VHH binders against 5'-3' exonuclease (pol). Designs and how they scored, part 5

Target 1, 302 residues: 5'-3' exonuclease (pol), of Buchnera aphidicola subsp. Baizongia pistaciae (q89ad1)
Amino acid sequence: MIIYKKNVNYLLIDGTSYLYRAYYAFLKFKNNFNKPCGAIYGMLNMLRSMLLKYPYSNIVVIFDSPQKTFRNELFIPYKKNRPKMPNDLKEQILPIHHIIKHIGIPIISIPHVEADDIIGTLATKLYKKKYFILISTNDKDLAQLVNIHIHVLIGTSNIVLDESKVKKKYGIIPKLIPDLLGLMGDNSDNIPGVPTVGKKTALILLKTFGSLENIYNNIEKIPKCLIKKAKTIYNNLHTYKKLAFLSQKLATIKTDINVNITTKKIKMLPPCTTEISNFFLHYKFYNWNKLLKQGLWLKNCK
Short names: E, the ipSAE of ESMFold2; O, the ipSAE of OpenDDE; V2, 0.75 times the mean of E and O plus 0.25 times the DockQ between their complexes.

## First folded at step 1 (VHH)

Design s34 (framework vhh_gocatamig_d2)
Fold by ESMFold2-Fast, scan of step 1:
Structure s34 (fold): chain B 302 residues (1-302), chain A 123 residues (1-123)
Amino acid sequence: as target 1 above (302 residues)
Amino acid sequence: EVQLVESGGGLVQPGGSLTLSCAASGFTFSSYALAWYRQAPGKKRELVAGIYSGGSTVYMDSVKGRFTISRDNAKNSVYLQMNSLRAEDTAVYYCAARDYGLGWYDESEYDYWGQGTLVTVSS
């Protein structure tokens, strides 16, 4: 949307999400020395797409830290089912950070903090200053941050999720996504939820009672609502109440980690064309170097 | 265009083994999570197994230790090796793929579904 693109003050990029997508999308990419460079290429391809589509936005890339987070302290199995970063990807991280900086894009990473919590805190801080923020991610959990000034772009696609589109896609308003995950769980992150409660049952409960807390305040009414096997659902909700609230807490993105962030203005710097060119030549990205020399790598012809 | 095509279903005796295959086309397979669902006569569809893009796996309790999910990104395929088959494993087995969504257990989170392959465990 032209009007929407003009209004984007900040584009917050889920760098960790981009890294894994780039890595798995370009597994077969190797340089002449038989070294993997697919994540480097894929990351640059995705970032270039965003720079071209949002030329007036301040773009910021946010990365996960390798250290354990507060969620791992609350629930040891949290994200333990996810694979460790492949060595081939790990070797590409430093080059990716260097090229992003030469393009002039700020990078944020905070020890013991997930990228999602940095994004949530930064977006909330910027929203309170009346800026309009677009979050580019393939991680569904960030949809919970969506409001009138914060929208989610699905990766590098043309699909933007505002409040209405989040409600259509997930069947629930953004702020209730953690409550939904508290009930149904999320196997991607090893969030357990309540056994036998799936999305359809969770949505009926949330539409009837409004929140996870209100479901438990009205738990005696569950056997009388429009849910098949309501008595079984009641028994499981009662038995696994602590697990439901733990799951909701694990699914909730923090927006309050400002005390752990150094206050800096998040502004793009002018690109260092010479360093970008050297990088492209090193990795044999000759077509991109040709476009760069013609002033077209960061510009469309029309 | 996207396709998921299951194969390998058939009739097998209790205690036997089958390998199901799902061939995918039309999307970046390596970035997608893949799942096997099944639906027995008169029952709801249920998750059997799932595999993340990075290779980590999820199994329903009744198949743990008997079934193994795997993927081959070079062949754009996902597999379900089924050992020690029981009469209760009789179902139509579906391959499903998702990139973006909320968990394994909700069918609506999956972007693409195969047509299904029948597995009958009977003497």
Scores: ipSAE 0.000, ipTM 0.138, lowest interface PAE 18.4, mean pLDDT 81

Design s35 (framework vhh_8h5u_2)
Fold by ESMFold2-Fast, scan of step 1:
Structure s35 (fold): chain B 302 residues (1-302), chain A 126 residues (1-126)
Amino acid sequence: as target 1 above (302 residues)
Amino acid sequence: EVQVVESGGGLVQPGGSLRLSCAASGFTFSDSSYAMGWYRQAPGNQHERVAIITSGGSTNYPDSVKGRFTISRDNAKNTGYLQMNSLKSEDTAVYYCAAEPYYGSDWLSEDEYDYWGQGTQVTVSS
């Protein structure tokens, strides 16, 4: 059982994660000009649900930059296995930014910076000021940020991951997730890890020594804590030490990026009802426009 | 275009096994935007979800198939699978593969998506 913290000060939305979910859920949805608008509809539907569930939170949407990041400079294969954004999703990005701004939700994207690093930096700065932060995402990597003041909400669901649930799911505490991935790798991002070291071996090593650094500080003790393939694992840890630390660095979400973001910049503004109405009429969201004119689109009736 | 194609259905006797496949195009199972689900429909009944796997690898099954059915995916082949063991006559149905946006425990509504396949018939009979 998880005790949910009802006083969420900031809701940080993984906008890129939301875009892909919205796009694929409503791919065939089109406007007056036979242009796809499913991502627009789905994005608004998801954001509306968050606004209704967290009416007192400062909601912020964070998007990826299309430009190369520092991880690509460290390791050229990083995320090269990921597909490119579809062109009909790209066409919906500017309308989505337009409507989000008119709803009054701040948008953040930084050239050459991944959304995860922006989220990690913002959540950490807000946590240090004693705020409670909820991160809405389907990206498992963000679980490494979880602490007493930072929780992860799985998408738009009611499932919240605190430290206890992360430890149950991964077998280790959130702060050691990059160390785990440094050892075992992560195929989804082309993070290599150490050959022959899988999750079970990595967990034994981390539970015994506490961190990737301490594993290597105690490398001569490793043959005694491993059962089956002890010599092979020991030899590969020794041989691929540089790769293990590179993999850990690639898996680590940055919490210290240089962002010119103040609490004033991430504060919600009052919605521009006229512009939202014009947008809904353009895309033929007539039921939403009716609710908007009644003052009910961003408000639950009792 | 998002499309899924099921295969592997057939006739088996009670206690037998079948493996269903779901080949995807227009999206990838590596993509965190999708959970992959298996649904079935017997004549006269509504669709029933029998398995789901999320992008994070979490699985869920109703009690009627738990312990007998196993859902998996192969990201390299962009294909999902349903391994069905210890089949019973009540497992007789058309089985459908669906690509579901992940909303936690939300069930896929039949009228919300065009992104499930045409189905594959499974018949469990002696």
Scores: ipSAE 0.000, ipTM 0.139, lowest interface PAE 16.8, mean pLDDT 78

Design s36 (framework vhh_vobarilizumab_d1; at its last look DockQ between E and O 0.47; V2 from the best seeds 0.00; counts 0 for: pae E 16.6 > 2)
Fold by ESMFold2, look of step 2:
Structure s36 (fold): chain B 302 residues (1-302), chain A 124 residues (1-124)
Amino acid sequence: as target 1 above (302 residues)
Amino acid sequence: EVQLVESGGGLVQPGGSLRLSCAASGFTFDDYAMAWYRQAPGKGRELVAGITSGGSTSYADSVKGRFTISRDNAKNTLYLQMNSLRPEDTAVYYCAADRTYYSGDYWPEEYDYWGQGTLVTVSS
């Protein structure tokens, strides 16, 4: 029996983050031709875990496109310091897409659109139709999407984050995460923020004034006793105001992209068991093929 | 039963035009990305043109400016308008359907459904 914590109608999986997690978890995993297959194994392992844990949910996997997006036009250094995808990971992508389709899970990727904007738009559309949505990702920025019916599972944690848990974990409510990143920046995405403003100072300012806009509308009211080095912080807020709002914009997930996907288009299909078995035999996943033949690999899914 | 039925192939002279059609049945046409592939004798299949469910198009470099892909969701029909035909365009043309969105840099080689093909011969 899988413990059902919420009536989750849709499970939106950040496929790109799963891909990297799987790759680095199984870096030495090779098939009989000494070719890397660890990302394939790890991706299937994580997807199977989700299928078993959420057997009544409609699962959708969303991948990034390699093409430039509007954020690259707004800020040329955006994500430029990220390492290139390893070549042996690139070689595993096509097989991964094929097996996901054979399992019956729909894949979504849109040219020039980041996966997080696809996820944000889909989650918002489904929320407006009164569905419950769970988002599974390594991207902490997706916590900004959390509301009464949109919850997030970040990283390897088994804890589903609702609004109160996001506030406990991040120190602010979900909708203010872009404002937090507008102040403190995000080194992993090369989002600059305001120099010398770190998380502690940004949280104090946001708790006091409620938003990035309100901080700047009330910048003269920042009390010296509230934050350390108040004069330096005040000067940097003034000097880097445009950078703060650019950083907020870069960190804000779009929820209104032009996506012509209906709920009918994202319904799971029945698994193609023969094709899955052939895939498992090809990659020498014999224990999984045994479980598949016994009806235990896809147990509790539909 | 799913069917993709191509038509409109035939013999034309170089510089001529043909319009291929692919009638689809047995699945929700609107939900699928559609593509035209071609295969010359003794060669592998190659992508000619693709169109997403939302209507965005892509073309192989060899056919850009000469071929136009389109779809009519009301008639469940995919089209390929082929102008300025060359002898190297001679091939069996196949209609293909796949349920997944495609990026402009990624078109999978495996599709959910394939048609039987229609022969296009360009010779003088």
Scores: ipSAE 0.000, ipTM 0.197, lowest interface PAE 16.6, mean pLDDT 82
Fold by OpenDDE, look of step 2:
Structure s36 (fold): chain B 302 residues (1-302), chain A 124 residues (1-124)
Amino acid sequence: as target 1 above (302 residues)
Amino acid sequence: EVQLVESGGGLVQPGGSLRLSCAASGFTFDDYAMAWYRQAPGKGRELVAGITSGGSTSYADSVKGRFTISRDNAKNTLYLQMNSLRPEDTAVYYCAADRTYYSGDYWPEEYDYWGQGTLVTVSS
C-alpha cells in the first residue's frame, strides 16, 4: 500500500474526467432544484475531497475544449466512438466553472488542446522546477507521465501510481506506454494499433527490443522471438507500420504545448464565501451551506 | 485602480475594417485571459473572441475568418482586428479580463473586469 505524499506541491485535476464521473455517479441525484445538478454536486464533492486531502497543495483543474484537436486531424476516427455530451450535462458546465472559480481554484481550458496535453505540459514544466506533481484522473493512460516527481492519483481514490505500480499494471515502464498502445491500440480512444497484436504480444516485443522504433529496426528478428502466430504478426507489423506509429503518436501525451503558464498564474486564491453560499442556496445544497458557514466546507491553507 | 479602456470604434461601411484596442492597467495583464464581447441593441451580450494568457484564441462562428484577437503583453493591450464588417456586427464592443485561463466561452458576468465599451456601427 503506497501512501500518497503529503507534500504534493501541485495537484493537477483532470476536470473532464471528473465531470463525466460526477455526471454518471449522480445521474439520479435529486434535490429541490428543478434543473439537472447532479454533475455540479458530484464535481463539488470530489473537489472538496481533494481540498481536504491536500490542503497545502496548489490545485489546478484542467478541462477539454469542445474544439477539434490535432489528433482529429491526424486520424478522423479518433474518439468517434465517444458519445456526445448530453445536453443536461452541457448546461451544467458554466455553473461548475463559476463555482470552481469562486472556490479559488484556477481553471485551464485551451481551445483545440486536449486536457491531457495541458496536464502533460504543465506537469513537465513544474517537474523541471523540482516540484512534486500529483495528477488526478480516471484515465490511466496518463501514467505515461509518471516519474520520480510525477505520480498519478486514480480519481479521488487513495490509489497512487508511481513508477513501480505502473510497471506492475502495464508490464512496461511509463515512457513506453505510448509504444504499447501503438501496437495493441486503445479501444477507449478508438486508436487502432496493429491488427492481431494484443497486449501480451506487444509486451513481448517491447521487452525484447526496447521500443516501437527498435521493433521495426529489428523486424526480421520477430519470428524468432514469438512462439505463436509469428508469421502473421510479422506480416501485420510490416503491413501496418504507418498505423503503428500513428497510433503511438495519438497515444502520446504532448508535453510541449505552447502555453504561458507560470507558477504565479496557477496560484490558488482565497475563496469567495459569499458567492459560494449563494451558489449552495441556489442549488439547495443546504447542508454544505451550513458547513460553509461553520468554516468546515473548505480547508485550504494556501 | 483597475481599468480597461476600449478605443477604435466608430462608423464604417459594410466591407470595411476596424481595429479595436483595449488598454489595461491596475492588474497583471499577462496573467489574465482576455476577451471581446459585443452587445447589439435589444440583444444580450455575446462572446466575439477570446485569448488565453498563453495566446490560444477562440472565435464566435459569426466572426470566424473575419476577426482576429491578439494581445501585446509589453503594452498591456488587447486588440481586435475586424475585417469584412457587416451591418449585423453593429454593437457596443467590450473588453473583458479574467484570471481564469479559458477560451472565453464563459458567462460574461463571471469576468473579473470589464471595459466601458466602444461603439461600432456598420452602415452604408
Scores: ipSAE 0.005, ipTM 0.289, lowest interface PAE 11.2, mean pLDDT 88
Fold by ESMFold2-Fast, scan of step 1:
Structure s36 (fold): chain B 302 residues (1-302), chain A 124 residues (1-124)
Amino acid sequence: as target 1 above (302 residues)
Amino acid sequence: EVQLVESGGGLVQPGGSLRLSCAASGFTFDDYAMAWYRQAPGKGRELVAGITSGGSTSYADSVKGRFTISRDNAKNTLYLQMNSLRPEDTAVYYCAADRTYYSGDYWPEEYDYWGQGTLVTVSS
């Protein structure tokens, strides 16, 4: 089923993904006091484009917690290879929260919970109520949530991933993406996978046996299914079985976080035009302030 | 067992001050956004003030400049300092806790936990 922009009930924005994209896109952007404000500008530019494209959707921004998550408890090296957030980006976070609030967009962040798990839980609860959900993110891992009512928009682009497009892009159906990552790992998140098993081998195994569990239920048949390096791959699958299932668990987005996230917590409020104007003047976003005063910042010209 | 226990309510003269406390137990207080709501007889519950796990505060327009919300994570306690009290402030005051971060003025009435309430009467 095709989810048209008029049919989207909820647009869930991966706020952390937007934040880093905005920061790196406008790295040299500074205010009149020579302080960085590129993430502020970029974040607003991206959010404005979403408000204009999906004017009938409830838009929600979800941010990561800085605290350790359940994945860090399962596997201490998880995401430890990622650099710390730059200080000039940290300085922009509170202003970004303030402007998002005045635009009327709800923000969700839960201590010790990753944005992905909040998005997964919220999208699943909304799907059960028969809503259509679009998840805007540059994080490939959220493609595992895709179903008939949940689609992924790549950032602020026009590219929407439904079940068919996920299968075409990743070579596997959404629900098996954690199994794929359990085999091949994910270096960006320090998820180990099985040594010597890459994407090509993992896809052959999953297409033959259907799941990580079924691969291990049929482990003795593996040497007969592989064309190259069969003995080495068989030995490593056998030796690193626990690591494969740990990697799958680390890659699996939670959809059952035990928190009271309901439709009443994610409704948009009317924008506070006066506070938005004051914000634009403070950061010298004069063109946006002109559009705001004309009633055109959140609306298309007729 | 999760508990939110309010205290500090009572009778006070117009222009007086009161400090409400909410003692929390049975959950990781530091992780929760906290709020004070009030309900006068025959009226619905209204937000008085909120404070996020990170310490950001918000206030209803009717109490701005008169009330101050604060938290002491070491004591698992939420406070509401009420100054320049008016007869219109007479209500049962409720403590509420939710694990979700709220952006400024976004404070729904759907909370994980609610206290039993404490009565504040402003009368001569």
Scores: ipSAE 0.014, ipTM 0.426, lowest interface PAE 6.7, mean pLDDT 84
ESMFold2 (binder alone), look of step 2: mean pLDDT 82; pTM 0.825

Design s37 (framework vhh_7w1s_2)
Fold by ESMFold2-Fast, scan of step 1:
Formats: C-alpha cells, sequence, structure tokens
Structure s37 (fold): chain B 302 residues (1-302), chain A 122 residues (1-122)
C-alpha cells in the first residue's frame, strides 16, 4: 500500500547486494577515460529509485567488511565457495562511497562484521525505539528479521515481506528460519545442515516440535512421526547433531553487535549539488545532471 | 516480462557429454538461476544453481556438471560430463528474484522454462 510507504522511518539498504547487482547489470559502462563505471551507474540508479519511492524515509547503506568474520572462525568453509570481488568492482568502490556521501546518504561498514549482522542489529535497535524499518535486500536470509515493525523489500521491487508473507513463502515463521537452515543447510554459503534432510522434512519436523532444540529433545519420537525414510532421518539427526547446531548458528543473524551508532549518525544530510553535478558530468550522466539542475533528481532532502 | 528458453537436450550414450543452454529475454544478472530435473515418477529436484556471488551443486552431479553464466548474452549453461543412465530426466531452467536461494524447492523460483529432455542410454 501507498500508506505503508509514508510510514517507513528507516530504509536499510544491503549495499553489498546492490553493488553486485549494479556491477553485473552494467558490465560494459565506461567513463571518459575508458574506466569501468557500471557499478557506479547501477548503484545510483537503484538508490535514486529508493529515494523517489520512499521520500520521507532515512536511507542508510550498509556494506560488508573484507575481513574474516566470526562465522569463518567457526567453520572454515563458510562462504569459501563464493567468487572473490572482481578488480573492476573494487576500483569503483571509492567513487561509489564518494558520491553516496555527497548525496547525503549515511554509509556503515564495520571491520570483521557482515552487512547482515549490522542490518540485524540496527533494525532491532530502531524497532525497540518504536520505528518502522524496511530492509532492501535480495538476500532471503534477512527474512528471519521480519516482525511487526521490520519488513523486507525484495531489492528495488514492489514486493514487501511481512510476517504473513514470510510464512506463506517459506512455510515457517521468521524466527525459525535459522532452525530450518540448520536442518536443510544452505549450499550458497556452504552451510552443511543434516544429510538427507531437505526442506520438506525440515518443515514437518519444525511444525511438529517447534524448534531445532525441541526436535532433539523429542528425537526418539521421530521414527513414529514420518512414514518414509523415518529411520534414516532419525539416524542422521542423531549422528549429525553437532553439525545441525553449527549450521543453525552460522545461519543466525546477530542482533547484538556493538555498532555505537546514534540516530543522528544515520540521518540523511542535505545533498552537495555542485559535487554531484561535477560527478555526473565526469561520467556523462547528462540526463541526471539536467534533472539535478531542475531540482528533480533528489526528492528526499529531509 | 522474463521468459526462459532451453536448448541442447537429446539422446547421448553413457560416459558422454552434453551442454544445455537457457536464454533469457530480459535482465537476469541479479537473479538466482538454476537447473532442475525431473525423472519419470519422481519429484523435480535442483541440479545446480548460480547467484551473483556463488554456485552450488547436488552431490550426485558434483565434479561432473558445471553451471556458468554469460551476462552479456543473458544465457545460463549446464555443462554435463561423464553422463550416467540415472541422469535421464527433463531438465528445467529457472530464475528467482532472490540472489541467495537457500532452499531446493521449485516454489523458490519465479520463472521457469518449458523443459528439455535428456536421455542417457547404456
Amino acid sequence: as target 1 above (302 residues)
Amino acid sequence: QLQLVESGGGLVQAGGSMRLSCAASGFTFSYAMGWHRQAPGKQRELVAKITSGSTAYDDSVKGRFTISRDNTKNTVYLQMNSLKVEDTAVYYCAAGEWYDLSTYEPSEYDYWGQGTQVTVSS
């Protein structure tokens, strides 16, 4: 609904997700000096879309740290299957930070902390202050944070996930998503789960017993609850118990990170129009420069 | 609207190779893309997936199949090597708006191709 858009106090942007989308969408874009600028263009295009759709929200961009996190210490293979950031994208990061700051959008990045944990911690702190938060991301793991005041927007689309939509799409309430992943794993992050336990079996177990902990408290009842392969599932749950809890821990977004960030630090500042204009002219973003001079490029100057 | 068109299926002998192609009409760079298969009398299962940051494979095809993406051509490929009779199935290309698909259910994908038959003879 339009009413919902007016009620969003904070829009938390998964900046790393946006970077990769922008980079791959505009691989062929180059500036006056034949340097790659596709991620710059794409990032600005996505951020401008959000500024126009949510003109009264405080928009914050959160980025991943390149350093190893606590999850890498717990499980060495964690995310090791993910490709390294391309050098062409790395070269665009500094210009992207520069232009975002001149637009007046706050940027957050914390050494050794994943963007997801910063987002989870910020959303939780803001929720406790009774604000309404929208998280813009294509990472479905962030759906575990969804509650009455925290919703997930799928990227820059019009699809917003509240608690009801999360339950419909995943078959389980948001708080049990880490338990679901603890059982079935997540190959995109090298989270192993329990062998032979897929989504269907994991959902049956969670709907029957309520949590990963309660499944193990009632493990002796499993051979009687599932008709097909129940003994194999029981044996594997028993054998891989430590792996299941490790997988759950790896899948759980932290909401208790010390971010030391005040609401003043995450408030938007007035845009520096002259610097933005110089940037647009350098990259030949002529239509955006025309709109900027007319006062039409940025609506969220609150 | 996003449409997916598959090609490259057919008959091949055990131990042979085959490459499937999935051409997308529209931008797929930020979508999670996957190859699923369905053998007669069985449920549809994930074979391989590719996101903006990672690839993943079912254990039954690991080391034999490779998924890759050409973003310039909006095309996803499945290179299948050392084919076995049990690889016989209809292969489906799929795309989802989530870049990180943590589940293997078909319901995670928003767009599907029509399927291409792969038959492996002994």
Scores: ipSAE 0.000, ipTM 0.211, lowest interface PAE 15.8, mean pLDDT 80

Design s38 (framework vhh_gocatamig_d2)
Fold by ESMFold2-Fast, scan of step 1:
Structure s38 (fold): chain B 302 residues (1-302), chain A 124 residues (1-124)
Amino acid sequence: as target 1 above (302 residues)
Amino acid sequence: EVQLVESGGGLVQPGGSLTLSCAASGSIFSINALAWYRQAPGKKRELVAGITSGGSTVYMDSVKGRFTISRDNAKNSVYLQMNSLRAEDTAVYYCAAKYGSSWYDLDESDYDYWGQGTLVTVSS
């Protein structure tokens, strides 16, 4: 674990995932003017934890944009089942951006692009340059990016998913996760999949035929397979073929988006201690300001 | 903070019905997804059913058509209605919760909060 932390070149943080967790963890936290500041505190607490655990990594925070993406144009119901961002959280976003920049952490957000696609593209570009990348997220879909140089850290926990752990956890190799979701769907994002095809059936089909494409190239063999309800599964795979490939496309993270992000733009800058101190005093984070003045806010005790 | 308390477990005859309840001590409005898992004697824990804040549901194949997951936001509760129970349904049932992000759960380790479990025994 210590050796692993020392070797991480880039830590890509799913900022939107962190933002929602921070908001709900500190929902009742308010300043002197009865204004919510729980997401601000929680976000800083999570980022501080990552800075302390990965002191040699270049940390980058990636956020979703509010605009619709290509997935919404392909399938209008995509993510329509998700709740709207609370106004109390929306009001904390600008202060969070300001403090992250003063800490020296790069922020990336691209109009009409989901954070997942920015993360996938950055991780792939950095991997091709032979850097080691850790992606901090609670989004399981990002496990599809895992390879020998790209690992997923579950939120701010100590649990890291490499290829072996993804295979154990999901029953399939990372690159086939979109194929799995194409078959079984993903209810959290309104990705439909194929009716009556659940995880167990989808895994058997993928282990037998290797990919969604190869399942359809061998579809006539399915009624002869040793799978419960094979004839019903065959009928539904045949009927909902277009929906299966649409679901796979919706579940696939883009790694080739045209983002003008250079290695220089994702390099950390020295923290602006005076601005951080002013921020802590404004929000009454007095204990953190005391640690900051002692040079201990971003350092562990000896 | 969220604490989950399960109730409604017990002994039922094959073909019988049972309703499990999961009550959150906080607010389930802060929870993106709630799920029921089960662990049978000598087996791994497996996902039975899940429901998102928007009402989308997922079920394991062997319970589809027999079990129904629902939530009541006014009562801060989630239910699992189990019909046509079989001996194979005998297990400890766990309520699990996740908030603030994508909840798609192919594995138990992704849930933030867990209940203590309630035993369901289906025997003749």
Scores: ipSAE 0.000, ipTM 0.185, lowest interface PAE 15.2, mean pLDDT 79

Design s39 (framework vhh_vobarilizumab_d1)
Fold by ESMFold2-Fast, scan of step 1:
Structure s39 (fold): chain B 302 residues (1-302), chain A 124 residues (1-124)
Amino acid sequence: as target 1 above (302 residues)
Amino acid sequence: EVQLVESGGGLVQPGGSLRLSCAASGFTVSSNYMAWYRQAPGKGRELVAGIYSGGSTSYADSVKGRFTISRDNAKNTLYLQMNSLRPEDTAVYYCAASEGYFWDSLEPYEYDYWGQGTLVTVSS
């Protein structure tokens, strides 16, 4: 079942997350040049699904910048463990940008800024104007943005995370996710955390003291807690205090980036059906072209 | 740079055994959810077995009692021991990893990393 559909003003799509999902969904799909085009097909399939499910929402796609961010300056190893984008995917990026433009979906990418920080800043600005925002992403870190007007949709699934569901899944409220990662680290981004402090220990500490800051304000009370290896945990928290706060800072999504984007710039434009048709024929997406000519590829409302 | 490198595939007769290996570099296997998927010609990728960061395992009904997922933390390697192999087990087998996710169940697209795949053929 579709869990959530009502009153979404803006659907912010994590474009980089979508690219990788599309690529792995259709690895051996070939185009008319006998080259892989699975990411193109998959990206369009996912975007079409979102357009059909949220026909009244302003849909925006946000992509990562290839340039170094402020996090790389704070901690050189940040994301250095991430694999390089496959060449087969790299070759599909420009066609994907072109077709998204012809569909009428705004694209945002800012030099030196991660997609997460653009999403966080846009969602926060729109929230302050009392709009309802849905963020479509597979990135667990964006759950930290969840509040009464900002919800996370897990990719293109029917699963929507509100504050209650974030607390159920992560064991902690959204605003404390950076504190959790400050303690336990995050291997996917090479965020170190505190040695020997895993998720279970970190959740006990945050439940007991409330925040990373309060844990350190009450650090002398930790050996008295009924935590396995409490004295070892105390010693490591004391030794790696600077690393814990650095890890928290690296895990915190920026919501105050200088994003010179107005609501007019993120408004959808009417689709250019002629260019979409030419694109479908070029990639041999014949069934989609048939649906497009019948007015059934996108359900446009009056 | 994170990589998953698979090995151990090959041709085996029905009733035989194979052990697949997935060597991980750039991250710690014990801290992440990892899984084995397979894809037969003309079919989608299906979950075969998974192992959670805490060590709990899950198996597809078709392989329960025949396949065993395990890991060697010292070697940073994931294994799939396949016993009593059937012609229906013929597929390309993929290693997959999800870093830092808190969710119990993952769709294929939610994994951060995939291996190249290794072919297992079960025929006489």
Scores: ipSAE 0.000, ipTM 0.155, lowest interface PAE 18.0, mean pLDDT 80

